# Ledger of designs, part 20: VHH binders against Serine/threonine-protein phosphatase CPPED1 (CPPED1)

Target 1, 314 residues: Serine/threonine-protein phosphatase CPPED1 (CPPED1), of Homo sapiens (Human) (q9brf8)
Amino acid sequence: MSAAEAGGVFHRARGRTLAAFPAEKESEWKGPFYFILGADPQFGLIKAWSTGDCDNGGDEWEQEIRLTEQAVQAINKLNPKPKFFVLCGDLIHAMPGKPWRTEQTEDLKRVLRAVDRAIPLVLVSGNHDIGNTPTAETVEEFCRTWGDDYFSFWVGGVLFLVLNSQFYENPSKCPSLKQAQDQWLDEQLSIARQRHCQHAIVFQHIPLFLESIDEDDDYYFNLSKSTRKKLADKFIHAGVKVVFSGHYHRNAGGTYQNLDMVVSSAIGCQLGRDPHGLRVVVVTAEKIVHRYYSLDELSEKGIEDDLMDLIKKK
Key: E = the ipSAE of ESMFold2; O = the ipSAE of OpenDDE; V2 = 0.75 times the mean of E and O plus 0.25 times the DockQ between their complexes.

## First folded at step 9 (VHH; framework vhh_7nfr_2)

Design y5 (from w6 with D62E; at its last look DockQ between E and O 0.83; V2 from the best seeds 0.00; counts 0 for: pae E 2.5 > 2)
Fold by ESMFold2, look of step 9:
Structure y5 (fold): chain B 314 residues (1-314), chain A 118 residues (1-118)
Amino acid sequence: as target 1 above (314 residues)
Amino acid sequence: QVQLQESGGGLVQPGGSLRLSCAASGFEFDDHWMSWVRQAPGEGREWVSSISQSGEYKYYAESVKGRFTIARDNVKNTLYLLMDSLKSDDTAVYYCARLYWGRTFDSWGQGTQVTVSS
């Protein structure tokens, strides 16, 4: 099948924005609305994890395909439709240069093509997508495959920022790329302050913290104390209400001042007791309300009445 | 303190069966994937099988597929390995292990010897 005949491509972020949501049509409050957040489908991790060799063992991903198809089916049945579906990083398991990466990528693209065309996809880069120590080349590969690694867009008067959080973990092989994101981010946060957005929301793969801004550095699952505090303070100053992340493969989070850090568990491999699932995020004029659902629960029962009442104007 | 204690090993003829058990304590057993790993004389450690927290996912090394069955009982905090059609190549010390993020198994038991005689 030629590229022209592949049809049904999702909107890729380009030019640091997402064309699915033109700013001139989305800059004014139009809520309530909701979106669906998933994280870490990470095709290949379940098998790699099972063998104790996460670097080389990810040669099977049929379970992640089934789980992600279940997620897509559940989302497609939702009424009213969510405004978008965000995948919060670690789209596939194989890091740049590792075996099976191409096959995992093509299988995820195929599964995501089944998402209802009325529901735009928002794709966030994770450490497996660009490497633990990204380079200009690994970032460029991601951008060719999935779209920009950082960008912003408006939905109903809410500014959404998608960040490449690996630049905050280890920019050592791409310092100019980190600098470019930093400059861009300061500009976006200035816009958020000046416009007085209804809300501002950040998606990034690596959580600022798992429980508390003051927690010890984990050296993998959170950002360092100095980095996370600098980012959190910038976000708070700009009026950002919440950061959504994945990466931990467990539900976690906490509050620092008026900023919520929400860590959502995985569609794919579970490292704790949580079920495979998705997070429903409802945006009202006053607040952002969210709840994690197992894939089975969402598929069979849909969204609970209290959240649905918030979604529907009455 | 995490404690894993294997039992059920022994001397078995080729073609025979054994059931290994691993009693777990000192941690939330049903929060973790668990594995069986074995070490034959003069060799390194070999992964045998793993099972997810609820038992929903089970994985086996190619050398044991179709012959071994992993199971867990989260009420009794016990991990099992049912070994059928045993071969001399299965002779090893079998360890129960808890998976840990960081590419290594987090905790080991002391092991139980399985010997398949000729």
Scores: ipSAE 0.540, ipTM 0.825, lowest interface PAE 2.5, mean pLDDT 90
Fold by OpenDDE, look of step 9:
Structure y5 (fold): chain B 314 residues (1-314), chain A 118 residues (1-118)
Amino acid sequence: as target 1 above (314 residues)
Amino acid sequence: QVQLQESGGGLVQPGGSLRLSCAASGFEFDDHWMSWVRQAPGEGREWVSSISQSGEYKYYAESVKGRFTIARDNVKNTLYLLMDSLKSDDTAVYYCARLYWGRTFDSWGQGTQVTVSS
């Protein structure tokens, strides 16, 4: 299958939107639904981490393949089908220009091709995808491989915004790209306000914060206080209720005013004691409910009845 | 305060076996990857083995693969290294270390001496 044919399977974002969700059909509320959120399959990290040399490691990723395959199988068994499957960044471990990047990319593509075609993929960029300091070249590579790095789409009256959060961390080598996203985001948030969307939800890789908006700046795992406050205020003003992220390889989160920050642990390498897993997110007219499942739990038992009941109440 | 204390080292003949232990305290032991690192005289530190939080994942340096076995007891907050078929080249001070993001190995113990000699 030509690279172009393979692209069709992933419903890649283009033109800052997803064709899988036509806005004309998805701009109005149609009832409750749910989607699956994963983060950080990050092929290669487990081995790299184990050696204590994360920067030069990552020559093995069989474990991550198995874990991601298990995730895909669990998702495909779900009934009814989730509206989409979002991966919140760090798709692979090898950063741009690093060894095994191509092989890891191809293996992840192979694994993800097994996702039911009726379940669109939403791919978020992380720092391992575009670099800690992204450039125009690294961003272009990502876009060519996985689709647009930031975009929006509608599902049942809910506006979803995918952001490149690395532009907030270190835009020093691509300030014009950051500026473009900033302008785009302002426009999207304006739309959210004007159209009175049922909900607005943000996906990004790097968390605004892990526990509190007022927490200390972490050197790696959160955005700076000044940056996260500015973003949070923009989101709140526009009516965004939830921000989802990965990056931390632990479950975390908190609330600022009426904005929920949800950090989901990883499909791949765990830095804490959380199991490998996925998050189920149920969207009703009134609220957004989410729960983290281990891969084993989701595979063996599926989604619990209390969450399913929320979806069935149309 | 994070504390790691190694024990079990000693003098052994080539082909012999030793079991090292590392007692951990001052942190959530089961929340961290743990590693063994060794340093031979005049050499730099060499990674030996690592084990994930639950023990699900175990990794070894090529030089020790098939001879050493890493294990942990999260109830006892103890890390182990079973060393079989020891060689003269295994002579080193062995350290227990915690893996920490951004810091690689941190919270080193004092180490335990392993000497393999005929």
Scores: ipSAE 0.854, ipTM 0.935, lowest interface PAE 0.6, mean pLDDT 94
ESMFold2 (binder alone), look of step 9: mean pLDDT 87; pTM 0.884

Design y6 (at its last look DockQ between E and O 0.86; V2 from the best seeds 0.75)
Fold by ESMFold2, look of step 9:
Order: C-alpha cells, then sequence, then structure tokens
Structure y6 (fold): chain B 314 residues (1-314), chain A 119 residues (1-119)
C-alpha cells in the first residue's frame, strides 16, 4: 500500500519530506497539473477581532468551521482532482499556551479529515501555530500535531519548498533551529539549481513583501527589508519563480526581478474586502498561472474554462 | 483624515427605542469592521457591538443581546445602532469606532452621542 493509504487522511511531513509524493516517482516533468492554495482558516480570529481583543478573545469559531467545510467541499468536487491542497499557515488562532487551542485544533482536524483521500494536504506553519517567538517546544508541538515545519517534495519535476518563515521574523529563542533550516535550505536550493527543475516554488506563511521589494517594513505583515532581500536573492539565484504566502488576510503581491511574491487572502477572517476564498494554481511546462476564487464562486461554478484548458492541455 | 460623526441620541423612557447613526468619511468604509462603544458616567468605555465589512457578521455584548441591532449602509457610508427595550443601565455616551489591525483594536472614534434612559 502507498504511504498515503497507510497514514489515512493526514499525511504529515516527516524527515524533511512528504511521503505522499515519493521523489523517485516525481522526478520528471508530468504536467500540466494544478493545486489549491488556502490560507488562514485561523479558527477563533473572527470572534477575537469582533471585540478588538485578539490576545484574549477567540472562544468561538463556528464561522471558520463553516467556511473551511465549504472550502473542503468545493475542493472535493473538482475534476480533474488537484494534485494537493496547501494551507499556508495560521491553521488556528490560539497561540501556544493560550485557551481554546486544543479545541480549535481538534475541530480543524475533524474538518480537514473530509478532504478527498486522493488529495494530499500540505501544511505550512504560521505565527499563530508556533508562536510569534517560537521555541524548540512550540516547534515540537506543531511537528507532533501537523508534521514538519519545513520540508520539500517533488510533483512532476517541480520542486516545492515549505519554509518556517517565523525563523526569519524572530528566531531569538530558537537560534539553532533557524540555523538548521538555513543549512537545509541552502542544500535544497543547490539541488534546484543542479537538477534543472521545471520550476521551483516556495510556500511560507509570512510574505517577503506585499507590493514591492523596496517597500517600507510593516513590522508584522512583511519580512524586514534586509531579510527579504537576502531571501529573494537566494531564491532568484536558485531559479525559484514564485513564493506563495498568507498572513495578510488580503490579496496582494508583486514581482522582484524574476520572482513573483503572491499573497493570498484568507479562508477565515478578512481584514479587507476580499471574499473568503482559495487560489487555483496551474503549473504548465512554461509558466505558473494562478487565480483567487471566492468560496461561493468555486463551489457554484468550478474553475473557469481558460484555467481548465491549461490543466487539460498536454 | 478618518471622520466619524454620531447622531440620534436623546432622552427616552425605560422600554423605549432609539436609532443611532454614524456618518463615516476619509477612509474606505466597506474595508473595515465597525463598532459601537459606550461610556457611562464615571466608567471606562464598554464595547457594545461590531459588524463586519459587508455586514455578514454581527456581534453583541451580553448586556445588549436581543435588544440592540447593528447595521451598516455601505452606499451611504453610515453605521447604525437600533436600540430597543432600553434600560437605565444603557445611559451612556455612544461612540462609533473603527477596528484597525495596525493597532490590533479600535483606532478612530467619533465625538459621541448621549443616550439617557430616565426612570
Amino acid sequence: as target 1 above (314 residues)
Amino acid sequence: QVQLQESGGGLVQPGGSLRLSCAASGFEFDDHWMSWVRQAPGEGREWVSSISQSGEYKYYADSVKGRFTIARDNVKNTLYLLMDSLKSDDTAVYYCARLYWGSRTFDSWGQGTQVTVSS
């Protein structure tokens, strides 16, 4: 039996890889294909935000349950099936050690168990999942619950890198863990350059930038200017074409040289006027095409014909 | 500049009703959650109700649930509070407020409108 079938619905990353996509089977271009990106279900945030107390609120999350169930149902109806469903962080609202964290976690697990078994989950850590200032203990808790906080996998000749972006924001209580990711990332980027991947794509919760590499530091929604520049330059050198992120609870993004930064809005609480939604990401031999859909649009109408034509074209 | 201006307060008997309005300008109104907050004499400010950008989500303090209704008109950039079954404990200055992520809470306030429930 495959590793996916042995692990049931959840296929947690372990050993810095994802067993749902064995590298030996995924080494050659086999596109086109597509995947679904969601972000920030963040069970609890809507209630916490409603009272203006994000630190102590969040004792209700029925709306986030409904929205995430809607997202799962929309994904399960898609034909052909997406290769995977990635959640770009902030899975729940309660920070490590805060009330309701266990209950939010169990409810999200229950909802995600309804994802079609043929569609592997890819889980990215966000600041609410591991804390604003992660420690070895908070990272270990995340890894036990959801799988590795950083890892890589291949799909059809495309290298996907999942990063723990909180190490770039505040590694002060876990410097050795940041160092381990830095070393691992350099090796993965070397592999990307050496193997001449069809594409290389990064998922991380915190965007490098929201509009431009030269923008002012936001001190929450983007990485600092020096940090984002160093990462962006490393990614470009290795041939990474796109970084996908959440965190902003709004759609945003821009281009720096040959690198696209794509910020996707939330399944859960909206901080702007975007609808609750998901991003369809189509990978062809020559390009990566993506579009944000509201949950209602995707549920009622599916994927638009122009994207579907790219998905079905060989 | 963000500008919020409340109106519709007044003197009312217990059990009576009032409708408060808040005219908003100087920002993208439908981009933000909006709230009502009140302050009774000699007390701190108390959150009353909030409404999401489109009005899809509405929340109320326990003290006003079932009696107050929050609404918004995104064409006219106006926030409303319909207050029914008023009690003496509802006597306060009522403020319109904007929720703003940069401050993680309320960042802009109106000048308030007085509601007085006379026994």
Scores: ipSAE 0.617, ipTM 0.854, lowest interface PAE 1.6, mean pLDDT 91
Fold by OpenDDE, look of step 9:
Structure y6 (fold): chain B 314 residues (1-314), chain A 119 residues (1-119)
Amino acid sequence: as target 1 above (314 residues)
Amino acid sequence: QVQLQESGGGLVQPGGSLRLSCAASGFEFDDHWMSWVRQAPGEGREWVSSISQSGEYKYYADSVKGRFTIARDNVKNTLYLLMDSLKSDDTAVYYCARLYWGSRTFDSWGQGTQVTVSS
């Protein structure tokens, strides 16, 4: 694949949408489906973490390559194929301007090129992708490399919203970009309400909360109380049922009113006891069911029968 | 309360071997990466080695790679450092340290154990 072709494979979100899912074909419910969710392949974190200095580490990432390759292989074996594969941010470890960023990026691209062509990639930006304090330049770099940082797409009557959650964490160096997303999001949520979508689902990197909407501010692993409450209320009002995220490198989550917050652990570095893994998300007309699998489990056994039965009941 | 207690240090000749142990208590040991860090006289703390929760991943400083082996027993809540082919430059106080996700660095330390390599 020419460099240009390789670039095309990852420039999937443009104009705030995904070409892989034409809205005119995907706006109506067509039956149950499922997708795969991963988070934080974050090439370089394991080594950086091991030294106790994440800011200056990350010169090795062979483990993350192997893990991500295993993930891709597991996904490619699934039958029927998932509708898409979403990565909920922190694609690589090296933040903008840091050493090894180019090499990590290229290696991740190489690994992801092995994903079946029939499985679209949905890429979410994390703080390591655009910086803890994003700028117009870092966001542009991300967009150039991976596609739009926020966008929407339809799959079988379900509206999916990908958000740049770093704009909610620290927009101090790019307030205009945040404002643009805010306006866009309001429009998308209005559409969700007006069209009575079967479901509306949000993908972002930083979770609203880890366990409870009322939990203390972590200042890293969750959004501030004021911010997450505003967002949650906005989502709920629009009928959003679930928010998926990464960032925590541990499975977590909770509910607030009718909104589920689902934090998925990492493909890459684990900060707790969770295995390296992926989340299978099954979408039916009535509900959204999800389950975290270890890479080994998914590779060896595939999706369990109870979830598969939900998908087959069209 | 998080507690770490190192042992096994001592005086050894160049080329000799030592085994350090760290007894951990007051937290879920198997939920954390663990590390060894050393401090030589007049020097700053130097990272030596780290091991993941299950022991699957082990990392070493270049200065000790090939000579030191990190291990852990999660049933005994104990961290180990096997030190072979010791050199004079390995003389230091060796600390057991916990890597904590909340701080994203070392957040707990033992009192340390003295290792002296001298002829």
Scores: ipSAE 0.819, ipTM 0.933, lowest interface PAE 0.6, mean pLDDT 94
ESMFold2 (binder alone), look of step 9: mean pLDDT 87; pTM 0.879

## First folded at step 10 (VHH; framework vhh_7nfr_2)

Design z1 (from y6 with S54K; at its last look DockQ between E and O 0.85; V2 from the best seeds 0.80)
Fold by ESMFold2, look of step 10:
Order: structure tokens, then sequence, then C-alpha cells
Structure z1 (fold): chain B 314 residues (1-314), chain A 119 residues (1-119)
């Protein structure tokens, strides 16, 4: 499509922005519209989990290939087309330096190339993509492969922020990179406050919380109390309405003041009883409405009429 | 409290068959992958087979593929292992186990049931 992406099918974020959505053309309200959220395809996890050895057992990922192909096919059938497809982290299972990482990456790229070229991909980094303790090298590898780890873009007057949430979990090997994101984020939140965005939305892999801002730390699936409170308060002050996350491999969430935390279940391995699925997110002038669909439901029946009515309303 | 109780073990000849059962209670059975793990005399524990929450995915150790079948009944909260073509190397105590992400592996075990294959 554009000269910046002529080398591949992926819209790699660069310069803290996404060229698929030029800000000059997207800064004014042009909704309603919708997008599709997926999370945790995590090629390799199902086999690793089955053996009880998540660090060493992920040498097969045929099931995740089939599931992600099913997701792509379901998305490609949708009419009208969604504005974008966001994958909310843990793209593959093997962490930096682990076996099978290259093969998992190449297989995911192959599967994602089948997404309709009219539907830009938005890629969020997860802990498996950059490591639990990221370094400048692991972040650079992610950026070379998939695009920037944090960036913003506009769609129809809505500001979207993509964050590298691992910097909030463990920045000990990359404090300067965390500082850079913190400074950038404060600038973006200031823009959100000043420019009367129709809405502001955050994508990050690690949820702020799973049920309540005051819940106990679980030291993996949520951010610590002090961290999540500080972030949530910054988001609320800037008018951010919703944070979307993955990581939990289950549907979850809650509300803190005017901020919704939405945790979406996995395309790949399920750690609870949810089906493999995708989330449809509809953006109207007044509100953000979303619903999780199993891959089978979405492929067979498409989007339910009440959501389609919102998408087509103007 | 999590409770797992295995049964169905016994003494069989090589080539024989057994069905193991594991009654589960004290947790939401259909929220979890379940596994069979065995321990031969003087050996460590060896993973045998696992089954996903609804039975969509079934995995087997290479040593038992084609001979053992894992199954579950989510109405009765029961895990099964159907063992066919038993060999002397299958002699072990067989444990029912629950996979739990907090431990990133097995977190709960039954008491075990003895399977002995000898002529």
Amino acid sequence: as target 1 above (314 residues)
Amino acid sequence: QVQLQESGGGLVQPGGSLRLSCAASGFEFDDHWMSWVRQAPGEGREWVSSISQKGEYKYYADSVKGRFTIARDNVKNTLYLLMDSLKSDDTAVYYCARLYWGSRTFDSWGQGTQVTVSS
C-alpha cells in the first residue's frame, strides 16, 4: 500500500506512530467504526502447557496455527471491514534466546499475511515477545521484527495508545527505555487532555487489574497495586475510557471510576473455560461497546445485529 | 479443598488392559487441564498424558502413544486412562494430577493406584 510498507504486508509502527492511519486524515470524528481485538496466539504454549513444562515443552504449535488461521478467516469475512486488527501481545511463546523462537515467528508471519490488506495489523508487545526482564537488545529485536513497542495513532477522532507494559512490570535491565516511554506517555496524555478526543483508548499486554483496582497483587497477571493505581489515575485524568489487555488467557475486567479495564481471552491456549476467540469493539460518538466471540460464532454467524446496527448508525 | 482419588489399578499380564479412574472434587473440574503421571519403582515421576478442559486436546508421552487413551467426564467430574497392550515397563504407581498456572505445572495429586504388569 504506502511506500513505507512496500517491503511487506505488515504495517510496522515507526517513529512512535502508525503510517496506516495518518494523523492529519484521522484526527476528526468519522465514526461509527469498529475494530477486532485478539490476544495471545502464543505459538507453542498449548504443547508446553500440556506437559507441565512451559519453559522447555513448546516444540509444537500446529494447534495455534490452525486457530490463528481460523481467526484470520473469520476477520476476512466481515462486512463492513473492521478498521484494524490488534493483537494484544504474546505473539509467540518462546522468549528471547529460547529454542523455536525463529520458527514460531516465521509461522506467525506466514499466517498473518493472509489478513485482508485493507485491514491494518496493530501489534502490541507481550512478556513472551520481549522477555520478562527486557533489555535494549530484546526490545530492539521486537522492533526490528514487528515495529515499535509503543506508539500512538488516530482513527476517526479517537486516540489509540499502544504501551509496552513490561516496562511497568520489570524495567531493571532497561531503565532508560522505561524513562523514554514515561516521558512519551505523559506527552500523549497531555495531547488527549488538550484536544477533546472523541475517545482515548489504551492497548497494553499486562492488565492493570483483573477484577478490581484494590485486588491483591498476583505477581504475574496484574500490575502491582502502586503501579496500576498510578497508571489508572493518569489515564482517568487524561480522559482515557478503556484499557484493553490480554495475558490472562481468560475474559476478565472491571471498572475503576470512569475507566474500564477489559481483559480479553486468548486465540491460543485457554487457561480457563472460555472458548478461543476475538473481541469485537464498536466505537460510536457516545460510547465504546464490545463483545467477545468464539472463533466458531464469528465465522458462522458474523457480528450480532445489535452491534451491526451501532456500526451502521451515523 | 482439592481432592483427587484414583482407582482401577491391579495386576495384569503383558498385553492386558486396565481402566484407571480419578474422582475429582473441591474445584471446578472443567476449568482445568488434567493429567496422568506415573512413578516406577526407584524412578522419578514421568508424565503420561494430559487432556484439556473439554477434551479438545489430548497429549501422550511417546512411550504410551497408540496404547493409552485419556478421557474425561465433566458431568461426573471423573478423569480416565484406558490402557491397552500393557508392557512390563508400564509397571508404576499412576497419579491423577491437576495443571495449575500459579505453579506453572502440576499442583495437586491423588494418592495413586498401583499397576503391575508381569507374567
Scores: ipSAE 0.637, ipTM 0.859, lowest interface PAE 1.6, mean pLDDT 92
Fold by OpenDDE, look of step 10:
Structure z1 (fold): chain B 314 residues (1-314), chain A 119 residues (1-119)
Amino acid sequence: as target 1 above (314 residues)
Amino acid sequence: QVQLQESGGGLVQPGGSLRLSCAASGFEFDDHWMSWVRQAPGEGREWVSSISQKGEYKYYADSVKGRFTIARDNVKNTLYLLMDSLKSDDTAVYYCARLYWGSRTFDSWGQGTQVTVSS
């Protein structure tokens, strides 16, 4: 861990684990808890979007800074503290090799440093983080900057799996990396089955589907039918109950058998009617409950009583 | 079917003002960013301005910044462009355009309204 990471919120995943959560302490159920889920701060997208040219835009990102700062402030006010804050990809807008990538990255880091040190960050990679077609180089850059692109960690008896979903979208330039994740995932899912974890939860950027497992391929906002079905079946077989994602910049989701797909809208640019916001996820022994909050609601009112009651009931 | 219909164009002298309107139908207007795009004779289409779903964000091309104001009325499903301090270089056909999440760009335009700035 770099000196800069020591004592900070940036607990970069290494060795396919997250040190902020020692497995020896977190492998057993210890009671209800909650975490905060954000997606797509994506510094630079609002301006780029406004011009109709997302691919070549992104020279301004002041709005996203303000929004993300508001998110951080809202999170820091929460009592009790969430176990962690996960960002489900597209951290910045500039893809690898594009202008403003360094500046956007630095600004995001600056903003996120204000997160309470007791709230570890969990960072998921998106297509703007490692490219639509990732390479060994782009993945390495991400890992150097933010930590491992896929990893697992335990919290209170719940197994969390962070996946690089770009390997499912287009692994053509790094097939060996994709294969490595596949093998790793199979091992993790086996562990989930064998240890009878209280819950298993998956974080990835690209959703399996937006509304239904049988929906048409969007070629951007969802994974292909063949790919998503294979993954879903693996997850279901292992007892995974929920997959969280971003990427869509709208709230969406559906169910396939016993698997819940939850697509969370963005902290940054909104493509639909949803407000800028965060998702509160409450984990009890029996169930996982989640709710999307606008930044304003969360900042002004905090978490609603019905959810808080679930968290406090130990 | 998505429909956009521009109006309000005309002939004005330099320094004059115009108000363009765009009537939208056939889709959830308040679920989309809306934009104005213009095309001068012999030139390509140029982005002019965009406004977010609720009007929280407004952006302008440098060429029109400080002179043009974009607005929307979601109750009336109408997009507006207030054009002040018009210049000869503003002469163009002005189009209302929808920014669509599925295509991640402009996917629908009206027929346009002619704006001519001449002495």
Scores: ipSAE 0.927, ipTM 0.970, lowest interface PAE 0.5, mean pLDDT 95
ESMFold2 (binder alone), look of step 10: mean pLDDT 87; pTM 0.877

Design z2 (from z1 with T105V; at its last look DockQ between E and O 0.79; V2 from the best seeds 0.80)
Fold by ESMFold2, look of step 10:
Structure z2 (fold): chain B 314 residues (1-314), chain A 119 residues (1-119)
Amino acid sequence: as target 1 above (314 residues)
Amino acid sequence: QVQLQESGGGLVQPGGSLRLSCAASGFEFDDHWMSWVRQAPGEGREWVSSISQKGEYKYYADSVKGRFTIARDNVKNTLYLLMDSLKSDDTAVYYCARLYWGSRVFDSWGQGTQVTVSS
């Protein structure tokens, strides 16, 4: 057990890696396996949204606590256990410097403490976690609280890349930090191009696009056309199969050439008609199959038979 | 072409009741949270109440909690505000508003309906 485990609740990404999955133990195909993706618990948003004032935090987050506890309980009941649980950004609602941020953070830590110790957490930074215009200071705060904002790790021969997508939206107050991620990402994509991995998968909070690479900019929920095409082309060239995102608080996605963009709806506040939910992602030697479940459905019925058959397949 | 039409306002005595309605068209009504917002003479707009897409979450300003009830009918695309125990400081124009995540949170408004509470 690492020093972080002895002194903390869960593994934190450090040194651009995740110690829960040592590369030397995870470099060979060990699938099929699956993981659970959630997004946007965003403690505080439901109240803030209800009043129409999302810029000043929210002074109430009991509903998000209950929803996230429900998610954790549903995950803990799954058998076989998922390989990890990824939270794809906007962990809390209050941005850096806003009221209630400390309290929202401590409550989310408390809720996540209940995740089965055999199921590592993967934490992705969102715009509310580091600010819409991140600075060195806001990134450092995130890293102290949750671990590295970008890193990579291996699970069963699959390379996973976690990106700080806010550097693609607005790096104006931290250009050196963006440059460091750019350099690191090129190195990781070189590894993926070697195709020694079974698959390569990206987690980032902000989607490349919601439906189509050619769609208009929405100026909040997708990356700009030039940025998203540049990133998507880099990912495709490196053989990345899929990008998973949150941020939209609705299910969305599409395909650009061989790259799938998967946007997963929220655990917390819904901005559309989707239920509060989680996404089951099954990784086989040949393909990556995923499905969004409501919290109630997953808790009561578990994973549907067709996905479970893939999980149990040799 | 989002359309919101409020109705049901009027003059009432303190302690009285009114039911406001808002007919909605031109969008997927059950995709959105909906709100009531009011504006008293000489004041800024004040949020009153909001209701989630299917009505599972309802929130009220402290000034109206326990006296007002928000509701929606997603078959008829209609938002309601049942106002009980009305007080003079409830006097305002009441607006129906759609919540949308964009440059402004309330992206569509009705014309408003006047509620006047006076003895």
Scores: ipSAE 0.679, ipTM 0.871, lowest interface PAE 1.5, mean pLDDT 91
Fold by OpenDDE, look of step 10:
Structure z2 (fold): chain B 314 residues (1-314), chain A 119 residues (1-119)
Amino acid sequence: as target 1 above (314 residues)
Amino acid sequence: QVQLQESGGGLVQPGGSLRLSCAASGFEFDDHWMSWVRQAPGEGREWVSSISQKGEYKYYADSVKGRFTIARDNVKNTLYLLMDSLKSDDTAVYYCARLYWGSRVFDSWGQGTQVTVSS
């Protein structure tokens, strides 16, 4: 850990684990807790989007800074504190090798440093983070900057799996990396089954599906039918109950058998009617409850009483 | 079917003002960013301005910044462009365009309205 990371919120995943949550302390159920989920701060997208060329541009990102600062402030005001804050990919807009990537990265880091030190960050990689077609080099850059691109950690008896979903979208330039994740995932899912974890939850950037497992393939916003079905079946078999994602910049989701797909809208650019916001996820022994809040609502009112009651009831 | 209909164009002198309107139908207007694009004779289409779903964000091309104002009325499903301090270089056909989230591009235009700035 770089000196700059020591004592801060940037607990970079290493060795496919997150040190902020020691497994020895977190493998047993200890009561209800909650965490905050954001997606797609994506510094630079709003301006790029406005021009009709979202794949390029991104020379302005002041709006995203303000939005993300507001998110951080809202999170810091929460009592009790969330166990962690997860960002489900597309941290910045500039893809690898594109202009403003360094500046956007630095600004995002600056903003996120203001997160309370008691709230670890969990960072998921998206297509703007490692490219639509990731390479060994782009993945390495991400890992150097933010930590491992896929890893697991325990919180209060719940197993969390962070996946690099770009390996499912287009692994053509790094097939060996994809294979490595596949093997790792199988091992993690086996652990989930064997240890009878209270819950198993998956974080990834690209959703399995937006509305239904049987929906048409979208060229951009979902995984292919063949891929998403294979993954979903693996998850279900292992007892995974929920998959969280971003990427869509709209709230969406659906259910396949006993698996809940939850697509969370963005902190940054909105492509639909949803407000800029964050998702509160409450985990009890029996269930997982989640709700999307606008930044304004969360900042002004905090978490609603019905959810807070679930969290406080130990 | 997505329909966009521009109006309000005309002939004006340099320094004059125009107000363009675009009537939208056939889709959820307030679910989309909307834009103005223009095309001068012999030139390609040029992005002019965009506005977010609720008008929270407005962006302008450098060539029109400070002179043009984009607005929308989601109750009336109408997009507006207020054009002040018009210049000869603003002469073009102006199109209303939908920025579609699914394709992530401008996917729909109207017939356009002619704006001519001449002394």
Scores: ipSAE 0.919, ipTM 0.966, lowest interface PAE 0.5, mean pLDDT 95
ESMFold2 (binder alone), look of step 10: mean pLDDT 87; pTM 0.880

